# VH-VL binders against q0atu2, part 122

Target 1, 119 residues: q0atu2
Amino acid sequence: MLDKKARIRTSREYRNVFEKGKRLSGRFLIIYYVENALDNNRFGFITNKKIGMAVIRNRIKRQLRAIVREYQGQVKNKHDIVLVARAGIGKSSFEGMEKDYIAIMKKAGLFARNANKID

## First folded at step 6 (VH-VL)

Design m25 (framework fv_ivicentamab_arm2)
Fold by ESMFold2-Fast, scan of step 6:
Structure m25 (fold): chain C 119 residues (1-119), chain A 119 residues (1-119), chain B 110 residues (1-110)
Amino acid sequence: as target 1 above (119 residues)
Amino acid sequence: EVQLVESGGGLVQPGGSLRLSCAASGFTLSSYAMNWVRQAPGKGLEWVSIIYEGGYTDYASWAKGRFTISRDNSKNTLYLQMNSLRAEDTAVYYCARGLSEPGYSFDLWGQGTLVTVSS
Amino acid sequence: AYDMTQSPSTLSASVGDRVTITCQASQEIDSWLAWYQQKPGKAPKLLIHKASSLESGVPSRFKGSGSGTEFTLTISSLQPDDFATYYCQQYDSYSYPELTFGGGTKVEIK
């Protein structure tokens, strides 16, 4: 689970990301993202009824939070990021969602640069 | 007119090193995912490495630990540092610009630079 | 990495012929496939992206079709400039970070 400080919590904060943020689409995910004036990143998660039954939507949301938490150390500071699950995500594996997330984040320039290797 | 021009290829002994360069003109290199793709004489195309828009990097499994992709935004130039070269690394190396989609196709290619690894 | 298999490896054809090249993916890749043309001594040129989207400036005789695991490139009336090697390339999220090319199909004069 993500801690309270790392979550987008209010309707106003979600609206700010949608209205002022940039949008990138992956295979299973759409992200909306904007720089914030805070010292930390915040994440929001949206799953709509088109994905499937509540049990499926809740599983997807839980898995997305787990993925975000695993990679949070690689995300550039001071961003509000909302993940919107696309209808097709219900057919995806955990690995598929994870790879889509990584690809989108790298494409958006939201992942920190890799450390140099001598060899 | 947009253009990519590779340089730095040549003859090198097994175990040696080479650094390839790719000079971009007509566009800003840092706004794109940039790639190296190689082709052994008479053989097919093989993806080598990518540097994403945000500066994160990935490599073909056989290239990890030996090859390093980098860019110098001030010079608008992409590099591939190649170490511990083997005979099977003999190929024409192409610089290619990634078309921004979920994943990447390559809409602009350089002319290629030949690397020959031989004693 | 996803295997991408092209067939045939070599194809002999005459000007005016209809030519079909097939690309098979070892895994489902939706429509995330591109086609390239490569002439001898030259860099590849992007013809089609997202399986069927023709690149600007590419003649309409080139057509891409398919989804999932089976894709085709069709040249409806082969011209002299079309004798070249053609490659497919997958760029599906599931294969991340791998970008895999097919083995190529050489279209040569009969």
Scores: ipSAE 0.173, ipTM 0.760, lowest interface PAE 4.1, mean pLDDT 88
Fold by OpenDDE, second read of step 7:
Structure m25 (fold): chain C 119 residues (1-119), chain A 119 residues (1-119), chain B 110 residues (1-110)
Amino acid sequence: as target 1 above (119 residues)
Amino acid sequence: EVQLVESGGGLVQPGGSLRLSCAASGFTLSSYAMNWVRQAPGKGLEWVSIIYEGGYTDYASWAKGRFTISRDNSKNTLYLQMNSLRAEDTAVYYCARGLSEPGYSFDLWGQGTLVTVSS
Amino acid sequence: AYDMTQSPSTLSASVGDRVTITCQASQEIDSWLAWYQQKPGKAPKLLIHKASSLESGVPSRFKGSGSGTEFTLTISSLQPDDFATYYCQQYDSYSYPELTFGGGTKVEIK
């Protein structure tokens, strides 16, 4: 799991990202991202009911957390990033999700220049 | 001032192809979700395609396989490649800018370009 | 795909009248609903987004309301400049990539 300090946890924190952040849509994900005043990145995850039943949503959330954790060290510092799952993601493989995450994060310019797991 | 200007419309035979262009000024296309929306003569509005900020593309179900949306960032221009055109594709084609938040409503429209598919 | 049923298709009214247009979505779209005004030979103009947020420069006589599957556009006192065709549009960010417009409502002079 992501460290507590690496998580967006409060409604206020989420609201700040949605209100002040930038948005970028991918195939399976929408990311909202904004710079923070911290020394670390924070991640949030949203799975809408339209994705499927709770068991599916929880699976998706778990998979997304795993992906984020895998690439966490390669993301530029001082960002709050919220991942919103889009409808259809439940039919995607883990690799598909990962590929989409990488693609979106690249387009957003959120990977560090020395990132080595994104090719 | 911000504006969109479509071009490339005209008369084409069934089965033919046509590429529409939408030149943006006053803003950067790649910073927005850009859309094509068409309107048959005397009919309502119909969404065709979108290209998101990250470059991912989506299409109306009926448009998939025949229409391709793209953009050239260096030219700040949006494109719609239309293949295998049919009579029912006859319409005014608009390019429309999605709002930055949430990004899928269209706050800026071009004047439209007429595409007529006829023998 | 989401279906948007807009009613009525045509509405005859006089200046000063209160006009109400409804839009019903086949599925819940929260507040991701926009309203457009289109005049003949012109591109549509965004009036309202997120169901009730007026665009800059739009007169206060225009009001959007509703959520979920039921939405309404109200013109409190119809002005000469308001005779046009109006469209609703859903843009649910979490749904499948299918943006849908309503069928339109033509507001014409009685």
Scores: ipSAE 0.463, ipTM 0.863, lowest interface PAE 1.6, mean pLDDT 92

Design m26 (framework fv_ivicentamab_arm2)
Fold by ESMFold2-Fast, scan of step 6:
Structure m26 (fold): chain C 119 residues (1-119), chain A 119 residues (1-119), chain B 110 residues (1-110)
Amino acid sequence: as target 1 above (119 residues)
Amino acid sequence: EVQLVESGGGLVQPGGSLRLSCAASGFTLSSYAMNWVRQAPGKGLEWVSIIYEGGYTDYASWAKGRFTISRDNSKNTLYLQMNSLRAEDTAVYYCARGLSEPGYSFDLWGQGTLVTVSS
Amino acid sequence: AYDMTQSPSTLSASVGDRVTITCQASESIDDWLAWYQQKPGKAPKLLIHKASSLESGVPSRFKGSGSGTEFTLTISSLQPDDFATYYCQQYDSYSYPELTFGGGTKVEIK
């Protein structure tokens, strides 16, 4: 579960990320992201009806929150990030969603790569 | 009108260096993944390098360590610094805009600039 | 990166002919394939993305089909403007980062 302070909660906040943010697409996920004026990152999650029944959408949302939580420490600070699940995500494995998330976050410049690695 | 214009190509001896430029107009370059793609005379297309929306970079295995992709957002210009040039680097170099899906297809191309590496 | 194989490498055709070009991926790329047209001395032009999605302004005689490892580009009634070299390109996120092109198919006049 993500801390409440790390979640995007209002329709207005989601709209701000969609309108002002950058967009990057993966196989199963689309992210919208924008730098915020806060001291922390905030995440939002959107699952469309095209994905499937409510039980499937709720499972996907739960799994995405778990993935985000696991990699939270690697995310560059001060960003609002919204994850939008694509229609095909319902057929993906947990590992497939995780790999997609890592790839898209690296492309967005929101994850650390090996550039400034320390031992 | 959206446009990409390459410059900086020319004749260089093996072991030499060149810096290619790609000036973007009609759109903001930093909002896209930008690419270099080359084509040797009479041969096919070969992907060289990408700078992702977030500024992270990747290279074809043969280009890594010799070529550096970069962008200057204030000038809306993409660059390719090419060092230790070899005869097999002779090609027309295109800059291309990446259309973001799970990876990138190229929806906008420049006219190309010819690099000839010959002694 | 995934290997991309195009066939044929050269094809001779007449105006009005139906032309089919094939592209094979060494591993499944789902639908993540684009087709480009290149005329001599010109930059490539994107025709189709996501295997079958026609780009704006591209004539409906161009059709992309296929999924997984085998893809085709079909031109239903070849026009003079269509004599060009065609390239497929995979852009599956899992092939990371290389955006591999096929070897090209030159469609030339008989």
Scores: ipSAE 0.077, ipTM 0.708, lowest interface PAE 4.3, mean pLDDT 87

Design m27 (framework fv_ivicentamab_arm2)
Fold by ESMFold2-Fast, scan of step 6:
Structure m27 (fold): chain C 119 residues (1-119), chain A 119 residues (1-119), chain B 110 residues (1-110)
Amino acid sequence: as target 1 above (119 residues)
Amino acid sequence: EVQLVESGGGLVQPGGSLRLSCAASGFTLSSYAMNWVRQAPGKGLEWVSIIYEGGYTDYASWAKGRFTISRDNSKNTLYLQMNSLRAEDTAVYYCARGLSEPGYSFDLWGQGTLVTVSS
Amino acid sequence: AYDMTQSPSTLSASVGDRVTITCQASQSIESWLAWYQQKPGKAPKLLIHKASSLESGVPSRFKGSGSGTEFTLTISSLQPDDFATYYCQQYDSYSYPELTFGGGTKVEIK
């Protein structure tokens, strides 16, 4: 799992990313991201009721945290990043979510250059 | 007036190296994902490599370790460094601009530059 | 990596004919498919993106359709300018890093 210091926890922190950040859309995910003044990255996760029942939303959140944790070493430092799950994510595979995350992070320029490539 | 112009193709011996260039005019390269696509004589199109908007790169499995895509934003020029060339690398190499959606289609192509690998 | 199977490899047609080219993906790519036209000695030209969205300046006789795994390009009334090789290309984000082209369909004069 992600350490507490790597998580966006407060409504104020989420609002800052939404208002000040850039937005990119993938197939199953939308990310909002902004550079922060900290020494580390922080991640937030949003799953709304349009995805499905609580058991599905909780599974998606858990899987997204696992994906972010797995690739955290590839992410350029000093960013606050919020992942918003799109309605169709409930029908995707774990691999599908993972591929979408990788694609959107590469597109955003948030992954480290090829020396740290995780392919 | 939006244009891509390739150069650097030619005859090279097996095991040799060659660097291709692609000069962009009428638009800014760093705002797009840029690609190399090749076509062997009388054969189909084959994707080679991409450099994403953020600078991360990916390669076709057969190109990995031998080919390197890069760009110089100050010169508005894309490059493909090709090492350890083989006869089957003989092809016209096209520079192509990625139209950004979740993935990329190619809305602008250069004229192509012929690379012949022969003893 | 998604396999893209394009058929037929070659077809012969006359001016005024309706021609159909098919493209099959090994897994669902939703609508993330483009069609290209290539004439001998020239670079490919984008005709259609997002399976059915016609590019500016492309004649209305070209139509793209399909979703998921089966796609078609239809030329409703073939013109002399349309004798060329056509390629489909998948660009589904799930398939990163590889962008895969179909094998091509050569439309030649009967």
Scores: ipSAE 0.112, ipTM 0.739, lowest interface PAE 4.2, mean pLDDT 87

Design m28 (framework fv_ivicentamab_arm2)
Fold by ESMFold2-Fast, scan of step 6:
Structure m28 (fold): chain C 119 residues (1-119), chain A 119 residues (1-119), chain B 110 residues (1-110)
Amino acid sequence: as target 1 above (119 residues)
Amino acid sequence: EVQLVESGGGLVQPGGSLRLSCAASGFTLSSYAMNWVRQAPGKGLEWVSIIYEGGYTDYASWAKGRFTISRDNSKNTLYLQMNSLRAEDTAVYYCARGLSEPGYSFDLWGQGTLVTVSS
Amino acid sequence: AYDMTQSPSTLSASVGDRVTITCQASQSIDYWLAWYQQKPGKAPKLLIHKASSLESGVPSRFKGSGSGTEFTLTISSLQPDDFATYYCQQYDSYSYPELTFGGGTKVEIK
């Protein structure tokens, strides 16, 4: 599970990432990211109604948090990162979401050197 | 308008080293994933390496440990450091710009620089 | 890396002919495939990306189609400028970090 300090909590903080951050799109995910003035990374997760019913949206959120948690140690420090699930994510496998996350983080330069050599 | 120009190719003995350069004009290299692609005389295209927009790198399995891709943003120039060269590395080396999608196709290519590895 | 197989390796055609080139991926790449044209002594030129999206400035006689494992490049009415070698390239980077090209198809004058 992600610690409380590692979560974006307020609407103001989400707006800051959307307005000042960079945007990068993958197959199933979009990320918005910006450097913060804290000692740690913070993550936000957005699943909109277009994805499907609440049960599906909650499953996706849980799976994305698990992926972020698993790769947390490989992410460059001092960033606010918001993951937005695209409409088609409900049809993806867990591994598909994981691979998309890794690819996006590599493109953004947010992963440490050699973080995902095998995957 | 936009252009890539390679240099640094030449004749080198087996076991030797060469550094290839790719000078970009009309656009900023750091905004794109940049690639090296090679082509042996009379043969097909073979991907060598990528440096993603954020600076993370990946390599073809046969290139790993021998070749290093890098970028100098101040000079708007891409490099390929080639060590422990073999006869099989004889090829025209192209610098290619990645078209940003979930993956990468190559929308801009340099003219190529010939590397000949022979005794 | 995915194995990409092009067919035929060489094709002889006349101006005005309809030319079809096929590219097969060893595993599904959805629609993450590009087509390139290369003339002797020159760098490759991107024709089509995302299986069917025509690059700006490329003549409409070029058409890409397919998804999954089977892809086709069609030239509906071959022109003198079209005699070249054509390559497909997969870029399903999520499955394999290595980007893979097909072996090429040479379109030559009959």
Scores: ipSAE 0.216, ipTM 0.753, lowest interface PAE 3.6, mean pLDDT 87
Fold by OpenDDE, second read of step 7:
Parts: C-alpha cells; sequence; structure tokens
Structure m28 (fold): chain C 119 residues (1-119), chain A 119 residues (1-119), chain B 110 residues (1-110)
C-alpha cells in the first residue's frame, strides 16, 4: 500500500493536477502530471465504468498501485501524478500494464536518470 | 491558426553539420510530442526523432549518435541538430506534431526544408 | 522496431474504382496505426488514426480497418483528388525505438 503522504486524496488535489498538469496518453493509461511543492511524489488513480464492473475496476486499481509502488523510488521527485485507466486496460495483463506504465512515464520524462528496470 | 514552419535546410558537404528549426504558432510545442520525419527524393517517409511532452527523446536506430532533437519553449521552436552528414541524409525534413492522444500520429506538418548533402 | 509492409507499392485505378491498400505489421500493434495521404511537393496529411478513426474533414469514402497485424485503407469510390501516395504508420507504445512508416502506395491514374 502506498504511504498516505504519497497519495492524492482530495478533490482539490486532483483538480489541480487536471487543470495545471500535463497530459500524456499511453496504451492503457493516461497520466496527468504536475510539479508539486512537496519533497515527495503523490499518486492518484482513476478508473471508470468503461473498464468494467466494480470488481474489475478494483482489481485494476490494485494492480496500478502495485506498479506505482514498484517504481516509486525511480520517479523524479516533486510531482503529482494521476493515472487514469483506459477502457482497454481490463483486457491487459499485469505485465502489459507495467510495460505501458514504464513507457508512458519515460515519455513524460518522469523517471530519474539513474532509474533501473525501465529499459 | 496552427502552423509549423521549418527552416535551416541547404547544401552541406559530407561530414558537415546542420541545424534545422521548426517554428510553431497557434499552439505550444511542449504540450505535444514533436517529431522529425524525412523523405529522400522520390522515396518514402522515414521517421527520424521524437521529443515527448516531458522532454524524453527517441531516435531511429540509424539516427542515434548523429542527430539530436531539442526544443526551446521560450521560442516555441523545435530543432534537429544533424552531425556527420552523409549523402543518404539528403531529404526533405518535416517537423510534425503528434496528436494529443495518443500523441504519436502526426496531425500537423510543416512544409518541409530540403537538406542536400553533396560534395 | 516493428516492420511495416505496405502493399501494393503502386496501384493503377480509375475514377470510381474501389481501392484497397494493405499494411502488415511484423508484430501486433493493436489499433496503433495511422494512414497518410501525400501529394507531390506537399507534406503528408493525416487521414486516419487508431486504425479506423477518420480525421476531421476527411471524406467518408476513406475507411480504415483492421487490428493486430493486418490493416487496410479502403477508398470506396476513387475521386480525382485521391490520386496520391498513401502511407501507413505504426505508433505503438511498445515499438521502441522507431515509429515506422510503411513503404507507401502510389495510387495513379490507369
Amino acid sequence: as target 1 above (119 residues)
Amino acid sequence: EVQLVESGGGLVQPGGSLRLSCAASGFTLSSYAMNWVRQAPGKGLEWVSIIYEGGYTDYASWAKGRFTISRDNSKNTLYLQMNSLRAEDTAVYYCARGLSEPGYSFDLWGQGTLVTVSS
Amino acid sequence: AYDMTQSPSTLSASVGDRVTITCQASQSIDYWLAWYQQKPGKAPKLLIHKASSLESGVPSRFKGSGSGTEFTLTISSLQPDDFATYYCQQYDSYSYPELTFGGGTKVEIK
């Protein structure tokens, strides 16, 4: 589980990311990201009904959190990042999801220079 | 109105260097994945390089080490630094904007600038 | 990088003809394929993205279809304005490091 301080939790925090942040679309994910004034990164997760039933949405959310946790230490600091699951993610494997996350984070330039396991 | 205008093309000797520019108007370059695509006379399209919204760059395998894509946000301009030019680099070079989603297909093109590498 | 095989290289047709261009990817790219039209001396124009999504202003006679490794661009009834060279392009997120174009298909007057 992500530390509470590493989570976007309020509507205001989400709105700030959507309004002021950049948007980048991947195969299964859309990320919105913006610099924050903190010393840590915060992550948010959004799933919608287009993904599937609540059970599926919850599964996807758990998987995304797991992926984010795995690579959390390799992400550039001082960012708020919201992951929006795309409709097709419900049909993806965990590995595919992870691959997409890595790809989109690279494209966003959010990985640290010394990041590993992302090639 | 949105527009891309390439410049900097010309005649250069083999082994020489050239920097192309692509000035954008009507939109912000850094909000899009920007690309260089070239086309040799009478030949097909060939992708050269991309710079994503977050600043991550990527290159065609043949372009790595000789070509460098960059942008100046203050000037809203895209660049392609070309070094160690070869005769086979002779082509019209286009800058192209990637769609916002997924950000990889090119919905806006410049008119192109001709680069001729010849002794 | 994924290889893109486009066929045919050249196609002779008449106004009113049904024209079909195919693009084959070496690996599955799902829906991440675009089609472009290019006329001599002009920059390419995006026609279709995500395999079947028609760009604004593109005539409905253009249709993109397919998924995975096989894709087609169909012009239901060729118009004079459609004589040009067409290119497919993959932009799959997993196809590093290159965004590959097909070899092109020149549609010319018979």
Scores: ipSAE 0.245, ipTM 0.804, lowest interface PAE 2.7, mean pLDDT 91

Design m29 (framework fv_ivicentamab_arm2)
Fold by ESMFold2-Fast, scan of step 6:
Structure m29 (fold): chain C 119 residues (1-119), chain A 119 residues (1-119), chain B 110 residues (1-110)
Amino acid sequence: as target 1 above (119 residues)
Amino acid sequence: EVQLVESGGGLVQPGGSLRLSCAASGFTLSSYAMNWVRQAPGKGLEWVSIIYEGGYTDYASWAKGRFTISRDNSKNTLYLQMNSLRAEDTAVYYCARGLSEPGYSFDLWGQGTLVTVSS
Amino acid sequence: AYDMTQSPSTLSASVGDRVTITCQASQSIDSYLAWYQQKPGKAPKLLIHKASSLESGVPSRFKGSGSGTEFTLTISSLQPDDFATYYCQQYDSYSYPELTFGGGTKVEIK
């Protein structure tokens, strides 16, 4: 769903974001983010076993990718961003995850100041 | 070692303006969400404004249009510009450091600076 | 924004007493609640975050508990240094952008 250029794919790339990036926590999500030297944004997704069984983790990952894709045009370019799902995310609705994502991205300064989802 | 030191409070006439400063030492201000919280004499704590790690800002509804939060990263200093002051704005103003968990608790506070709005 | 109701507004107690302060949120905030202590003429001091996590250097007689909409701060054996005003604060991300404090509880000498 997100094309390959917009994905963080290697363990080395994830490690770089965790070690050099800033951290910001939301209700259901934690983001780690760092400016990259590329011309585009890249996203990574982490769902650990504390969230629940593989079926739940796969659903959450799919939903987070859909949210990221929908708001991709509002994200400032040249960032590597890793989304880490917190244990409680399995109880959240899609709308709940979406609201948390928007709030975190605004707090991080990664969204344009007046950027919002258009219905 | 980590400290917040406020200045700029004083007596000001209704309709006047005042700028408060908060000098941070022992940490990098831009790595945290910084806040202003006020307390009227004999009253409780009231949140005024926040500047998030990324520079996005939010305000209490009554503060919008009159108060502006800002920071100067090169001086490691937080500001609150207060315009169109009213008697109801009389309070001790604290700067406070937001500790990022889901949302923000305040782990470090300045000593406060008294703003008195009176003729 | 979530309303935070703190009770009682004032309580009188003696050294050695067990005192309990409550904080009610108008909607569930899970465990995203902090407790602060404020002495006259001083800035507030963070005591507890995440409802029950004691800050470094805070005496173990302070205990936070609760989740959802009802929270308590308990001081198990009140000391002279504990006569102060206490505030709760919600910081649930779903209350974004506004952060909300309770009205405060003044613990005074009986």
Scores: ipSAE 0.027, ipTM 0.675, lowest interface PAE 6.7, mean pLDDT 86

Design m3 (framework fv_ivicentamab_arm2)
Fold by OpenDDE, second read of step 7:
Formats: C-alpha cells, sequence, structure tokens
Structure m3 (fold): chain C 119 residues (1-119), chain A 119 residues (1-119), chain B 110 residues (1-110)
C-alpha cells in the first residue's frame, strides 16, 4: 500500500488538482497532475459507477494503487497526481492498465530522467 | 495563429484506400486529443476516431478495422488511413482538436477534405 | 455508445425570435455536452462547452443549459447571422469513447 503521506486524502486536495492541474487521457485512465510544495508526491484515485459494481471499482483501485506503487520511485518529485478510471478499464487486464499508466505518465513528462522501469 | 489544414481527399473506387492528412500549425498535435469527424453530403456530423495525448487511438464502432488514426510528431501532422472504402464513406472529413478541459469538445476544426467513393 | 436525440430537426424562425433547441442523451453525460454552429460549406464552430460555458467571442444571446440527460441551446433573440445548423455533442470522458453528435437542427428563415 502507498504510504499515507503519498496519498491525496481530502476533498480540498483533490479539488486543487482538478482546478489547477493539467489533464491527459489514455486508454483506461485520465490523469490530473499539478506541482505541489511538498517533498513527496501524492496520488489520488477516482472511480465512478460507470465502471461497474462496487466490487469491480474496488478491484480497479487496488490494481491502480499497485501500479502507482510499483513506479512511484520513477516519478518526478513534488507532484500531486490523480488517476481517474475510465469505464473501459473494467474490461482491461492489469498489464493493460500498467501500459496505459506508463504511456500517459511519459507523455505528461512525470517520469524522472533516469527512470529505468518504464520501457 | 492556430489552424488545421486537411488534405488527401479525392475520388476513389469502392474497396480502395486513401490516406488523409491534417497539418497543424500554431500548436503541437501530440499535446492534444486529435479527432476525425466526417459529414456525408447533406447529413450530420459523425465522429470517426480519436488519438489521445498519450498516444492511444480509438474509433467509432463502425470505423474499427477499416480506419486508422495516427500522427507524426516531427511533422506535426495527423493522419487517417482509410481502407476498404464504401460508397457510404463519401463525406467531407474534418480534423478537429479536442479542447483542453475535463472533456473533449472540439475547439478547432480544419476546412475539411472531400472523399468521394464511387464506381 | 450514447445516443443523442436532437430536436427539432428543422426550425423556421424570424429575426428577433427566441429559439430553443433540445438535446437528449440516452444516458447521463453529466455536463459534458458541447454545442456547435455550422454554416453551409464551412466547418463547425464550437459555441458552448461543458453544457453552459460560452466560447470566447460567442454572443451572449447564446445560452446553454442542462445536465444529465436533458440539454438546451437557447438563442434569446435570433440574428441574421444565426441562421445555420446546430449540433450537440456528448464527450463524457469517463465513458466509452464514442463522441456522439446529435442529428442537428437547421434554423432557417421563416
Amino acid sequence: as target 1 above (119 residues)
Amino acid sequence: EVQLVESGGGLVQPGGSLRLSCAASGFTVSSYAMNWVRQAPGKGLEWVSIIYEGGYDDYASWAKGRFTISRDNSKNTLYLQMNSLRAEDTAVYYCARGLSEPGYSFDLWGQGTLVTVSS
Amino acid sequence: AYDMTQSPSTLSASVGDRVTITCQASQSIDSWLAWYQQKPGKAPKLLIHKASSLESGVPSRFKGSGSGTEFTLTISSLQPDDFATYYCQQYDSYSYPELTFGGGTKVEIK
């Protein structure tokens, strides 16, 4: 699980990302990202009912957290990043999600220059 | 000034292929979700395909398998490869830029290029 | 895919008239709806996005309203320049990527 300090937890924090951040869309994910004034990155996860039943949404959140955790060391510092799951993600594989995450994070320029797990 | 300029339209026989181009200026196509939208003579607008910022491409259900959207970042150009063309594919084809917001409305359009599929 | 039903298909009006066009979505699209104006031989022009946000340079006589499944475009006082075909379009980013347009509404001079 992600460290507590690496999580976006409050409505205010989410709102800040949505209002001031940039947005990129992928196959299964939409990411919102903005620089923060902290020494660490924070991640948020959004699912909606269009994705599927609660059990599906929870599964997807767990999978996305796993992906983020796997690559968090490769992400540039001082960013708040919110992952929004698209409806099609319910039919995707974990590998598909991972691939999409990497693609949009690359496009966003959020991976560190010396990242070595994003090929 | 920002603009889109389509080209490549023309007359083609049924079963034929055609590749359309959309040259962008004033902005970077890879930074936006770019779209193709067509309009048959005297008919309404019909979305064809999108390529997201992250590079993923998607299509209208009817377009899958016959149409392929792509972009060349070095040329700042969007493409639409059309195969197995049918008479009902006759239309003006527009490229359109997705507005940078939580969704993808189209804030910039080209002038369109006419594709006529006829024996 | 979301179906967008636009009505009426054709509307005859005079300069100065109040014009209302409706767009109905088969499923809720929240506020992810755009309105376009298209004149003959020209590309569509974005008028309104996010259901009610006017694009820069669009006259204030254009008003978009609605959310969920019901949306309306209102022209408070029709001007000569407003005779055109209008289209709604859903772009719900959280749904499957079918960016569906309405069938269009031709606003013509009475």
Scores: ipSAE 0.466, ipTM 0.866, lowest interface PAE 1.5, mean pLDDT 92
Fold by ESMFold2-Fast, scan of step 6:
Structure m3 (fold): chain C 119 residues (1-119), chain A 119 residues (1-119), chain B 110 residues (1-110)
Amino acid sequence: as target 1 above (119 residues)
Amino acid sequence: EVQLVESGGGLVQPGGSLRLSCAASGFTVSSYAMNWVRQAPGKGLEWVSIIYEGGYDDYASWAKGRFTISRDNSKNTLYLQMNSLRAEDTAVYYCARGLSEPGYSFDLWGQGTLVTVSS
Amino acid sequence: AYDMTQSPSTLSASVGDRVTITCQASQSIDSWLAWYQQKPGKAPKLLIHKASSLESGVPSRFKGSGSGTEFTLTISSLQPDDFATYYCQQYDSYSYPELTFGGGTKVEIK
């Protein structure tokens, strides 16, 4: 589980990311992201009905949270990031989702190879 | 003015190594996804490698394991380390700046540096 | 990686002609396509990004169109400065990390 303060919790906060943020699409994921004024990153997760039944959507959400948590140390500080699952994600493996996430985050410039160094 | 200037090309034996440099002026390389693109004599353009804003890298499948892209922020310079060179690596090598839109088109190119792999 | 096919590989034209170059992707790339111009001995120059967005300083006679798998670069009234080789490049997110170029179209004097 991600720390409570690392989660986007309100409709207003989600709306801010969608309206002011940049968008990048991957094979199974879309991310929306914007710099925030906080001391930490916050993540949101959206799985809509076209992915499948609630059981599948809940599984995908849990797996995405696990992936985000594993790589949180590599994410540039002070960003609000929303992950939106695409319809085809339900047929993906965990490794497929993980690879897509890494590729998107690298392409967006949100991953730093050495996260503990400030330049 | 913004510009990129490549250097380090030359004649090298098959199996040899060579390091190319690309000096940037008028902008900071760490703020962009920087790329190497090559062109064999009389042939088309072929993407080689990228280093993303966050410092992660990716390669064309044929370059993976032989070529390494890197940058030195203090010198504002991009590098391409080429190992195990083959005759088919003979080409003009360009460095190019990627526009993050999402994905990357190349809005700024250097003049190129010629690498000849021959006995 | 997506295959990018340009046609024709070479075309002959006269000043004032309308020139059309086609680029086909093996899979949909939406609008994530750029066009470049390269003159002999020079680096490529970006003309158009996102299929139809003209770069600053590029003459309005250059137009990009298309989406999905078929794209076109049109030069409405060819000028002497336009004799060059043109390349398309896809940068669709589904092709991570590959940024593939078309084979090029050489526009030469008739």
Scores: ipSAE 0.014, ipTM 0.655, lowest interface PAE 7.7, mean pLDDT 86

